# VHH binders against MYG1 protein YER156C, part 5

Target 1, 338 residues: MYG1 protein YER156C, of Saccharomyces cerevisiae (p40093)
Amino acid sequence: MNSVKRVKLNSKMSKQICTHSGSFHADESLAVYMLRLLPEFKDAKLVRSRNPKDWEASDILVDVGAQYDGVKFFDHHQRGFFETFNEKYKTKLSSAGLIFKHYGRDIIKTILNNKVSSSDLDLLYDKVYKQFVEALDANDNGISKYTIPKDSNLEPNFRDNAISIPGIISGMNPNWNEDTSDESFDRCFARASEFIGGVFVTLVRGYGQSWLPAKALVAQAIDERMDVDKSGKIIVLPQFCPWKEHLYELEREKNIEKQIEFVLFTDSSGAWRVSTVPINSTSFQFRRGLPEPLRGLRDEELSTKSGVPGCIFIHAAGFIGGAKSKEAVYELAKMSLA

## First folded at step 19 (VHH; from y1 with D31E R103W)

Design y4
Fold by OpenDDE, fold request of step 32:
Structure y4 (fold): chain B 338 residues (1-338), chain A 122 residues (1-122)
Amino acid sequence: as target 1 above (338 residues)
Amino acid sequence: ELQLVESGGGLVQAGGSLTVSCAASGFTFSEYYMGWSRQAPGKERELVAGITSGGSTYYADTVKGRFTISRDNAKNTLYLQMNSLKPEDTAMYYCAKGDWYHWGSPYKFDYWGQGTQVTVSG
């Protein structure tokens, strides 16, 4: 008599997420979406309410409840709230940042189907915050992107709020002269959450599937740099990839800071590029430029003057050039090192 | 090596006060959620209080208003001030290091101390 152990299907009661009712913003829209990416909240019911009874009945609160405890309450509106992502960041967190701070690694793992190492996950965790979530937190908390001197007469040349994610989300609210029922707001919120969530997932995938793989290419190129040129100042990438940030980080890790001056790679057309290395990630100034007499020249004129056959161009500013062959761009780089 | 060492436990009369401490080492203390849990004989371990890296606090309903969790990041020390103690508070108190809340578990800790015994006499 085989005792069929009735696996008590513990009817895992669906979790409940609560946020505030009425007009919604980008931070809680993203927070809700992020939570629902997690297995625990995948089938969670969303309640938009300012009623404490609904708060009590909910498993997690975002952007409502005037508390932050890292357990159930994830609000940032309360007095005395100064939470940041970590010591490296000064931006006060919004509900998006709070949820990301606590669940961001798991969220990233989920989006990338667990195809990420622990070390890479930490890297992505910081990158996603720095490049996306911090800006949302700042926006929600009214923090300016720029520190502008008090006496500055700087005025924007144009308005860009309507094309920003927060601006777009704001515009997704019901109009005052439309249906402003709770149900209408809830429908609009769902749409807004899906919108910003789609952007977020695309971004995370981009970092995980495009940006991150580039690190390995750059690392390999650095390791092989002495085979390219004995100076160690030229690296070759098999194709274009986002190499700049990785280069700086890898140079630091390898204690070879500021040594690499040129990056060679093939572009989408099959032509080769010779790129200078900026002095920093935000500067157009390069460590070493292409030869000044060749800047701005093209095709036959460039090839003749340089003595390098198959040249296509050198930018007038001297930070990048192109040629038909690897050998040609190498020669241009080498000339620049002389 | 990661270590959490609790101290300050002892015998106290009902209505009395006691402060337990936890000395942390082997990790960047200031970056982690920390907590106090307790386990009474024959009962399950329960979270008593938690504190985020930024100083936000959580308290179990049973200790709310009586206990205060705090941290000194400069000293890598976690504290639990216990006031108005009751016999029901008798338990082994454990210091806990939080992980990055995997899959929504707010009560997930990845390391525990050896505990300090708190006994409240009626």
Scores: ipSAE 0.030, ipTM 0.498, lowest interface PAE 2.8, mean pLDDT 91
Fold by ESMFold2, last read:
Structure y4 (fold): chain B 338 residues (1-338), chain A 122 residues (1-122)
Amino acid sequence: as target 1 above (338 residues)
Amino acid sequence: ELQLVESGGGLVQAGGSLTVSCAASGFTFSEYYMGWSRQAPGKERELVAGITSGGSTYYADTVKGRFTISRDNAKNTLYLQMNSLKPEDTAMYYCAKGDWYHWGSPYKFDYWGQGTQVTVSG
């Protein structure tokens, strides 16, 4: 009645991923998740070990092994390692950055179900690195976001590590007074990898399924701007979308830098908005503001003073306003052109 | 580039004193928990001392009263003053960078230096 189950090993088509044992961090947690998104590694066995025999038996090593060859070894701890994502970046790669550098396009394709063109894929590849993976590389390599001036006695108003991704991952390790066996670390690693992987996938989907399609809408709005107003300074989006970065980039591509001054679109309620265009994505200054005498006014007072029926508001700082109709927001933009 | 470089290790007779130091770079040293761990041959790595960004200290019972951890935030340097050394203190001593927070304790370390050997004879 007592039998020992035999483990059947077919040809070695099952891949093995290896990373280090013990305490884990955000970078290898993400790197392992990213690899498992690939068809080649979808069902791969994960071995967390500092034993060279396990390294030798593995098909790919992440964050362990003290080598980088772009095929099997993806570690960044060795002497002489200075790799960056490409010539546009100064941030040294961690294991997450190394995996993303080599497999990032395939990973993005997989997340988006292969519904992305080659040119769009190149854009997303850079975007995802810049907005997410670079910060993990920087964190793992101890690169500060800012240079703090010498002799500054800067104190944070609050502590925020517990709500940062690296801080959350660190907190997922076993506590010193709990089960700290290799098995316990492996279980905790699996949870951490799933957590950061979910955050990563959500971000990629957001850029691929929301941010990226907005480029086409902005491009079309720019191409049609002369039908909106002969000045070419006003564009209409058929619906709200994340337009700002695309606007600046498309202006450069089309050699019309700084020409667009107002963007008209509907909000989620179906009402219309008139937005100014900031000088750049981080500026509080705008290329042309809504009329100063109208700023801070609302509803009937705004409609009466502007002579435009159906106004809802103009923000006190003058960077955005709202009205019930497209015609109303157009008139607000047009009078701003003077 | 994050870097922790230990120095000051060596051979010392039992009862002697030694100071090891750790030069840190590539992060805002003053905002992070720092610590010293050690690993003797054939034994698990042990946290021996920790120090918060504000200077509060923690010591393992095995070294309490004999070791003193300190930091110089202006020089990005962590120190461990070891007095009344015993042969049992023989180990590789590692500088460790922590983060601010983990579930239940601030002394969770996630980056380590190359280590400096301390050998106590006799």
Scores: ipSAE 0.000, ipTM 0.107, lowest interface PAE 21.8, mean pLDDT 85
Fold by OpenDDE, fold request of step 32:
Structure y4 (fold): chain B 338 residues (1-338), chain A 122 residues (1-122)
Amino acid sequence: as target 1 above (338 residues)
Amino acid sequence: ELQLVESGGGLVQAGGSLTVSCAASGFTFSEYYMGWSRQAPGKERELVAGITSGGSTYYADTVKGRFTISRDNAKNTLYLQMNSLKPEDTAMYYCAKGDWYHWGSPYKFDYWGQGTQVTVSG
């Protein structure tokens, strides 16, 4: 009597995600997308409902239920909610931030196909929050990007909400004069979730595959800076890469803050660039500019006036220039240091 | 050195109340998710309650409405107030520190105390 060991097909019961019904926003749209990136929720059913019975039947709730417990409830609308990403951040979390806080490392790993070290993962985890998720949290919670003094008569010159991700998502809701059934909202929500999810995945890939690899190039350039110029104020990159943020961080790590003033590199055309270093990552002001008399000049005129052969241009604002050779851009940088 | 030291366990009658405490040291207590788990003889360890760095709380269905988890960051201390105790609450209660990698995940702890025994007599 051959005991047919009934392989209990552990029917991996598909999990259920619940969010609120009706009009939707960018935060829960992204939250749902992020969850579905994970193996645990990949095949999860989505229910949009404000009914407690549906909440009870669900495995995880985002942006609904008026609770946060880090297990099942991930809402931020309740009284007494003051959660932030960590002590470095003051922005109250939305549903997007809550999901990212708990699952963000795994989400990043998934997006990058597990091709990331632990140290890099932590770096990316913070970077993705700071550059993307925090802004969504702020928007959803009505937090302004700027602290404006009460007596300021500052008026915007134009409106930009319609070109923002939250604004775009808002516009993806059914119109009042269209089908406003739950089914219609669900269809629109699915589209919105895919939209913002696509943006998010692209961003994470960019940071993981482009931004992060640039760190090593900048580090090497810094280490070799004294061979370039004895002042240590000029670094050379082998090619263009996102160097600015890495430069600031590496300067801090090496206790050489604000020392580097020019960055030389080749652009995609094979020409050389001489770039100034901004005061900070958000500033248009530079530590040291290219010579004022040369700003806005091009080609032969620039070469003649500067005495440097092979010049291509210096921007009118003085923050960047170009030449045909490494030696030429080096001379331009050196002239600026004088 | 990281330490979690539980205290306050003991024998209590059914329907009674008990508060257990956990003194934490060797890490920045205020930055971590903390939890209480319990293990009865012959049973698996189960999460009883959790609390985020910001004070948001989780409770297992079996203890909801009866237990209260709280923290005092200034004292680096975690608490579990247990009311309306039942014989089925008899277990070793463990204080747990959330891992840094999965910040705030109630299912991922990287350090546990030695536990404090809670016995509820029928």
Scores: ipSAE 0.055, ipTM 0.594, lowest interface PAE 2.3, mean pLDDT 91
Fold by ESMFold2, fold request of step 32:
Structure y4 (fold): chain B 338 residues (1-338), chain A 122 residues (1-122)
Amino acid sequence: as target 1 above (338 residues)
Amino acid sequence: ELQLVESGGGLVQAGGSLTVSCAASGFTFSEYYMGWSRQAPGKERELVAGITSGGSTYYADTVKGRFTISRDNAKNTLYLQMNSLKPEDTAMYYCAKGDWYHWGSPYKFDYWGQGTQVTVSG
């Protein structure tokens, strides 16, 4: 018998979350928000304190207490802390990453109103960590985005801190010449937590409600590819969707890796596009480019030189083109195969 | 099929030591919070010790300083080293698998083994 009995709430009736007082960062701002999405912590009191008595009185501590035990303490500042999201990641967790590691599946389920399968939830759990939470963990732990050669003279062309989430959160702290009481910091923290929480929820909903459903459209396009062209190298999406990552995964599942070279779809204006397929989701290199002599040409010149009526353009780098009809973009893809 | 199989229990003199182990199969052991629970006759099951996938540990106050939990992810095996045993430690000891969705506070486990009896005399 593998059952879990329901337990009665203790006499307190509500939980208490603790994080540190004073200046705050994106790390704990998100961690607190994520906890409050959970039914257990929805009505939790927040105490921002460096007083050990407040720590002892709390049910869960994030970003304070210099300890990680997987139960009550979720800090990452202590020596000997090397926890990562899983074996696929080298990035050390921050308190946000720790909370997401422990509660992220429930958090995602809550945001999506439990409208996700368990297999889809597994995909979203990794996706959200990879695309959002990992970078926040890295930023908070001072991990470099790039491994910079030691003897390089690299200087940035511009500064971008003020448009980054960590920079925005830092700017939400009270200024030195404003009210810097504990009450002011707490009020500013609440504002920061709501801000980063909104960004996080929007991203989760985008993946769960837009990115995931696109998988079915790409799968259908792949299944119908022999009706498009007998080479099987050209697919047509019934409508534009985020297709790239799904294409690679579905090719692997269907044992046709690297076979598809062109994707045809309509843009928002109703015109047609022919896109090449990158060798992977982050590469600027293509499996096969559009015809080199036609790259950079537009409109009538392109239509005349290609022999295809209704062309609009082919990008100078050859990765995408456009035309007025499905038949035209098909012909551009077809000639690229030869 | 998911399985947790405990072994190493037995009769031990008060003040003695014993190691129990748990062989796990049917899931990716290295990804889960694991724990040892125990149930004495007539009492509720209680969490004794826990360990995260990264090796961070938890101990109940009643066993802290006497028990050591560890894991070998390569062998899919969980261990509990019990030192300075007391008659109050007499219980059925269960290997417990945490829920991938909830493995922090509050303590939540979704599977237990059949258990191994530890009896401390005297």
Scores: ipSAE 0.000, ipTM 0.207, lowest interface PAE 19.0, mean pLDDT 85

Design y4
Fold by ESMFold2, last read:
Structure y4 (fold): chain B 338 residues (1-338), chain A 122 residues (1-122)
Amino acid sequence: as target 1 above (338 residues)
Amino acid sequence: ELQLVESGGGLVQAGGSLTVSCAASGFTFSEYYMGWSRQAPGKERELVAGITSGGSTYYADTVKGRFTISRDNAKNTLYLQMNSLKPEDTAMYYCAKGDWYHWGSPYKFDYWGQGTQVTVSG
C-alpha cells in the first residue's frame, strides 16, 4: 500500500477543442474563439467531428456531445437542458452562453490585459452577457426577440437576416455547389470564428475601456458636487462620458437617489453643455427642466434674456442647453433651481 | 461564516455502497457549481464529480457509472452516492464550492470542506 510519488504530467503539447462537423453557426464560432483566448486553450487544436472517438480524445467539447457537465461537455441540445446565465435571466444558454458563463471573467480579463479590478470585472461580466451573448443564446435556441400575438397582422417591411451576426455567419458556410468537404467547412469555420471574435473583442474593449471608466468620473463628480453648488443638485464631469446609467446606480449606492438634477460637461469642440437628468434611463421626462421662458432661444437672444453671456442654445423641450463657457452653463442650471 | 461539512464516510466492504453528504452554509448554495474531490495517501487530488446549479453533472472516468452526484437545494446539501466500491476508492472525500466567477470549472474551487474518510476493504 506504500504510495509512489505521482507527478502529474503537464506535457500535452496542445489541448484539443471539439465541436460538430458540417454547417456551423454563430454560437460555436464564438465559443471556440472565446476558449482560444484562455491560456489553457491558446494553441488548442480544433477538431470538428461527430465521431465519439474524437470526442473522447478532446479536452473540451462545444455544441456537440449532447451533454453539459460544466467541465468537458458544453452542449445545449439535449432534453432537459434549462440552464440560464443566472437567476435574473430567462434565456436558455447556447454553447456560447455556457462558455461565457464558465470562462467569461477570465476572457474579459485577458482582453483588457488584466487591467480591471475584481468589482469592475463583475460589472463587465453581466454587461457583456446582457448586451451581446444573451442575444446569441436566444437566436441559437430559436427564441424570437418579441412575442407576436398569433392574430396580429404584423409583417416586416424588409428582411434583415443578411446583416445580422447569425445571418452573416450562416452565409460563411460553403454553398451547396462549392467544395463541401470537411476541410472546406473547417476553413470557412476559422474565418467565421475570427469574424465574430473580432466583433466580441471590440464590444468588450468598448465597455471596459470607455463605458466602465466613466463610472469613476461620475462618482468623483458626485463627490465634488457641494463645491459646484451648495444644493448638491449640479455635477460637473471633467470630460464627456456615458454618465446616465452610472448616475442612477451611484445615487442609489450613496443614498442620494433623485437628488442630482443637472450635469455639466464639454463637447468635443470645447463648448459646454448643461443636461437635465431623465427620471430613469429610458425616460424622456426629466427631474428638472431648463427655464421654460428660455426654451427654444439661441445665441444673443438667449444671452440677453437670460442675462448670461455666451449662450448658444436651449432646446425647445428644455432637456439640454449649450454655452461657450463652464460659468455660463452653471448659471443656466443655477437659475433652473430657483 | 462559510462552511462545508462532510459526513457519511466510513468502512465499507468491496462491492458495497455508501453515500457521503455535505451540508453547506454561509452562501447561496443553489447558485453555485459544487463538486467532490478525493485524495488517497500518496496520490494526487482528483476531482471525482461535479454538478451545476441546474443539475448537469460531471464524472471522472474512474467513477463513471458507479458514482452519482446530486444536490438538494432546499436543504443546502450535496450528495455523492458511491456504488460498486473498490479498494482504490479509499480516500478522503472533500466537498468543494465553485467560485461563482468560474462557475462549473472543476479546476477552480474557492472553498473546500475538511473531508470525510471512506475506506473500502477487500
Scores: ipSAE 0.000, ipTM 0.179, lowest interface PAE 19.6, mean pLDDT 85
Fold by OpenDDE, look of step 21:
Structure y4 (fold): chain B 338 residues (1-338), chain A 122 residues (1-122)
Amino acid sequence: as target 1 above (338 residues)
Amino acid sequence: ELQLVESGGGLVQAGGSLTVSCAASGFTFSEYYMGWSRQAPGKERELVAGITSGGSTYYADTVKGRFTISRDNAKNTLYLQMNSLKPEDTAMYYCAKGDWYHWGSPYKFDYWGQGTQVTVSG
């Protein structure tokens, strides 16, 4: 009689996440949402409490408990807290940044259904923090977007807090003259968490499914650049995509910085574009412009003066042009290199 | 190759102080959670202290107020200053590399040194 030892399926008790009760903010709203994206916390119970007993009973605490250890406690309110995302960032982390710092790669992987390479994941990890999470951290920690000199009388022309994500989340709290029970706050928190979580997921998907794929296109274009023009200064993209940031990064990676001067691609209308390359991602200045005598010209006049058939336009500032054919924009680029 | 090499262990009298060090190599030290674990004879290995890349610290209740974990990222070195030592602190002390910084596993270390013996005499 072989006593089938009933392996007590230790019912993996659902984990518990704890945050503070009462009024809530954007950082812990996102932190909780992010955690719940992970398999480990997918079914986790959320407790909003300032009771130490609840803290003890919880597996992870966000924005409560006055400790940060990277294991159970993820709070930033305590004295002596100086954590940043990494050495490149000076912004003190909030609960959102803390959770993202430690779980962000897995969060991104989860959002993207594990369809991301390790290299790309690192890129996205930094990008998502820089573009989204850091601002939340800054807001929660009272860090201004700008450093204003003490002697400055600079005043804002308008207020934008109410249209910011933190402002929106703040407005999702129960009003003082409404139901201010714990249950009401919990319901409102759930809604706030879903709201900011939705924004976050959309952003991550955008970077992972739209922005990131462009990198491969740019990389390929760079690799084929010598086939386009022996100078290596002209690349051709198969279609319009966000190429600028990728171009700079890829140039660095390939040790060909500042070599590429023109980018050719087809726009949504089917026309071809010849774009200059800005000196940096925030500059309107270009490495090399289109020919000055042709700037501002259009159609037949441009075609005649340039000697290139099928031209559509060259912008007056000289940073972009268009033509009906790939050959035409290539010729315009070549003219600019001469 | 990843290496953690502990040093500084020895015999100390109760109430005394000792500092152990861990030299790290083979990985980007500044990007990882680091910790000290200890194992006494007949006991399970336990976490003594942890420190994040940014310098935030964790201490076991048994050593809180007595031990101080610190790191020098420029030297790739982890430290544990132990004050007010007790006989119950006698153990092999291990330097540990965390894995949670990158992959969100906060309760796990993925690499340990060979350890340094700390003996506290009563």
Scores: ipSAE 0.027, ipTM 0.439, lowest interface PAE 4.2, mean pLDDT 90
Fold by OpenDDE, fold request of step 32:
Structure y4 (fold): chain B 338 residues (1-338), chain A 122 residues (1-122)
Amino acid sequence: as target 1 above (338 residues)
Amino acid sequence: ELQLVESGGGLVQAGGSLTVSCAASGFTFSEYYMGWSRQAPGKERELVAGITSGGSTYYADTVKGRFTISRDNAKNTLYLQMNSLKPEDTAMYYCAKGDWYHWGSPYKFDYWGQGTQVTVSG
């Protein structure tokens, strides 16, 4: 009589996420999506409700409940709420920022399939907030991107809300003259959440799989710069990568600020590029430009005038050029340094 | 080494007040969610109060309005002020470090102190 030990399948009761009903915004749309990326909430039920009974029955509340406790309540509408991401940031958090603050590392880890070191994870955690989530928080809390002097009569030349992520999500709500039932809002919310979630995941992957790996390439190129040119002003990347931000940071770290003037790399076509270095990350001005007499020239004309075989182009503004070989772009850079 | 050391427990009469403290070391205290949990004889450990790095607080329904959690980041110390104590509050009180800052959920704690006994005589 074989006593079949009924393995009590501890039915892991699916968790419940609650947000507010009615019109929805970008912050809670993203917050819900982010939570559902996590194993703990992957199969969580979503309830959109302003009923306290539903709140009590839920495991986590986003953008509803008028409380923030870092455990169950993640709302920002209450009086006296001044939470920020950390001491470096002044932007008041929305529900997106709150969820990201508490779960952002795990979220990033999940998106990147756990292929990230602890150190890199911290970097990405800050980067993703700074580049994406903060703007959403600001928008939701009505915080302006700009500090405008009180006496400024500056008026926008155009409106851009409709092309912004928050604006797009706002437009995804049911129209007043359409089905405005709770079910309709829920359907629309699901779509909005998926939309912004897709954007978010793409961004995180970009930073984790593209931006972050580029740092090592730039660092190596900087370390080898003296082998490229004794001036130390030219670096060579093995391929195109997002090098600009890393260059500035690495220059600071290495105490060689503003020394590098040209970056050489191969583009996707196999051609070589010679790029100038902007003065800073927000400037269109370069540290040193390509030769003025060569700007705007192409192919044979450029090659003949420069004396460098295999040239393809130099931009009219002088900030970038291309040639068929590494040697050619190097010569163009050197000419610019004379 | 990470340490949480509770103190301040003792015997108190019903209706009385008591403050327990937790001295934290071995980690950046100011960046973590901290909490107080308690365990009564024959009962499961329960979260009593929590506090975020920014000072936002959580209270269990059983202690809401009576207990106050606070933190002094400069001293790396967590506090629980307990007022209007009841015999039902008798338990071992544990200081806990949240794990959400690095790798976890605010619902989870990754380190606990040894606890301080609070006994309320009815």
Scores: ipSAE 0.198, ipTM 0.661, lowest interface PAE 1.6, mean pLDDT 91
Fold by ESMFold2, fold request of step 32:
Structure y4 (fold): chain B 338 residues (1-338), chain A 122 residues (1-122)
Amino acid sequence: as target 1 above (338 residues)
Amino acid sequence: ELQLVESGGGLVQAGGSLTVSCAASGFTFSEYYMGWSRQAPGKERELVAGITSGGSTYYADTVKGRFTISRDNAKNTLYLQMNSLKPEDTAMYYCAKGDWYHWGSPYKFDYWGQGTQVTVSG
C-alpha cells in the first residue's frame, strides 16, 4: 500500500547532538561542550549511541559516523580524512578540531560576551587552536609530541599521563568492575565534558581578557625605553602583564629585534621585579642574565654584595630578581648590561 | 570477488520464527563489523542488528529480545535468528559489511547483498 507523505516543518524545541557510546575521550568531551556554547545547540539533547538510527535522528554528530561533511558529520576516523586547521598546520583534525574550525570564532565571541573586534577575534581563533586544540587533535590521532630517531633508546624519566587532560578524562570513565550501564557512562561523560569545558573557557578568557590587552602596554613601554635608559635595552611596564610574545612581535614591527634585554614591573604587593628576556617565549635561555655571582642570594647579603640597597632576591637560575624599589631593580638591570 | 549471499527468507505466520543467513566471500570476514539491515515497502533502510569482529552485538529497540545476531568466522557466515515475528517485521533483509576493521569500526556499511524477503502474515 503506497502512502502520500505530507511536507512538515521541523517542530523540535531543541536540537540533538550525537557522539559514540561507551568509553569517552577528551576529543568529543570538548566538542560537545563547545557546541553547547552556541545558541543553536544551547539546550541540545545529547545522545551517546553507536546505533545508526540515532545518528540519522540527530542534527549534528561528533566523533561518530565515519564521515565529515562540515554540516552534520564531524568524524575523523575514516580513511581519506586529512583535514588540518589551515595551511599553516600539519596536525590532522580530530572532532574537537573540526568543531573549532567551523564554529571557533562564534564560540570565542560567546565566551567573551561579544566584547571582541573582528580583527582580535581572528587573532584569538588562531591562538586558541595553536595553544590548546591542536594538542588535543594530535593526542586523539596518536601523534607523538616529539620526533624521535627510529634507532634511539630513549626512555621517559617519568610518566605524566595521569596529570594530562586526556589522561584525566580517560580516568573519568567507569572502571570495568563498576556500573558500566549506558546511564553510568552518560553521567561520567557529563562530568568530563564540564571539566574540559571549564579548562577551555578559562584559557580563552585568559587570552581575550589578559593576553590580548597586554600588547598595548608593551608597545608603550618600548616607545618609552630611551627615557628609562639611553641604551634602549630596559623597558618598564606599569604593571605585570603577559609581555613575552608581544615583545618579540613588536621588536620586529619596530625594527629593533633582540634589542630589549630587561623588563621591569611591579608585583601585586607593590614590590619591583627585574626580568630577563628569553631567547624565545618557550626558552629558559635569556638574552642577558642577571649577574652570575649574585644568583641565589637574598636580602641583606644580596644588597651588600651588589651594592644596591633594598634587594629582595635573585633567582638561582638568574632569570628574575626582586627589590623594594624601582631604582633598585633598575640598578640590577644596569649592572647586568656592563 | 566480494560477495554477500543471503538465504533463508520466506513467508511465516505472526508469532513464528525464521533464521536468515549470509554467506560471505572475497574478504577476510573475521576482521569486519557485520550487520543486518531491512527495508520495508515505502520505508528507508534501517539497521536491525550488528556484530563486531570480537562478537559484541547491537540490536535496534524494535527487535531487542526477539532477534539474535551471530557469526561463524570459520564458515564466513552471518546469522539472524528472528523469533516472535510481527507483521511490521515484513521487509527485505540485507546482509551488510562494514567499511573498515580497526576498533573504530563505525556503523557505516559499504557492501550489501541482494537481500532475502521475509513476509509475516496474520
Scores: ipSAE 0.000, ipTM 0.091, lowest interface PAE 22.6, mean pLDDT 85

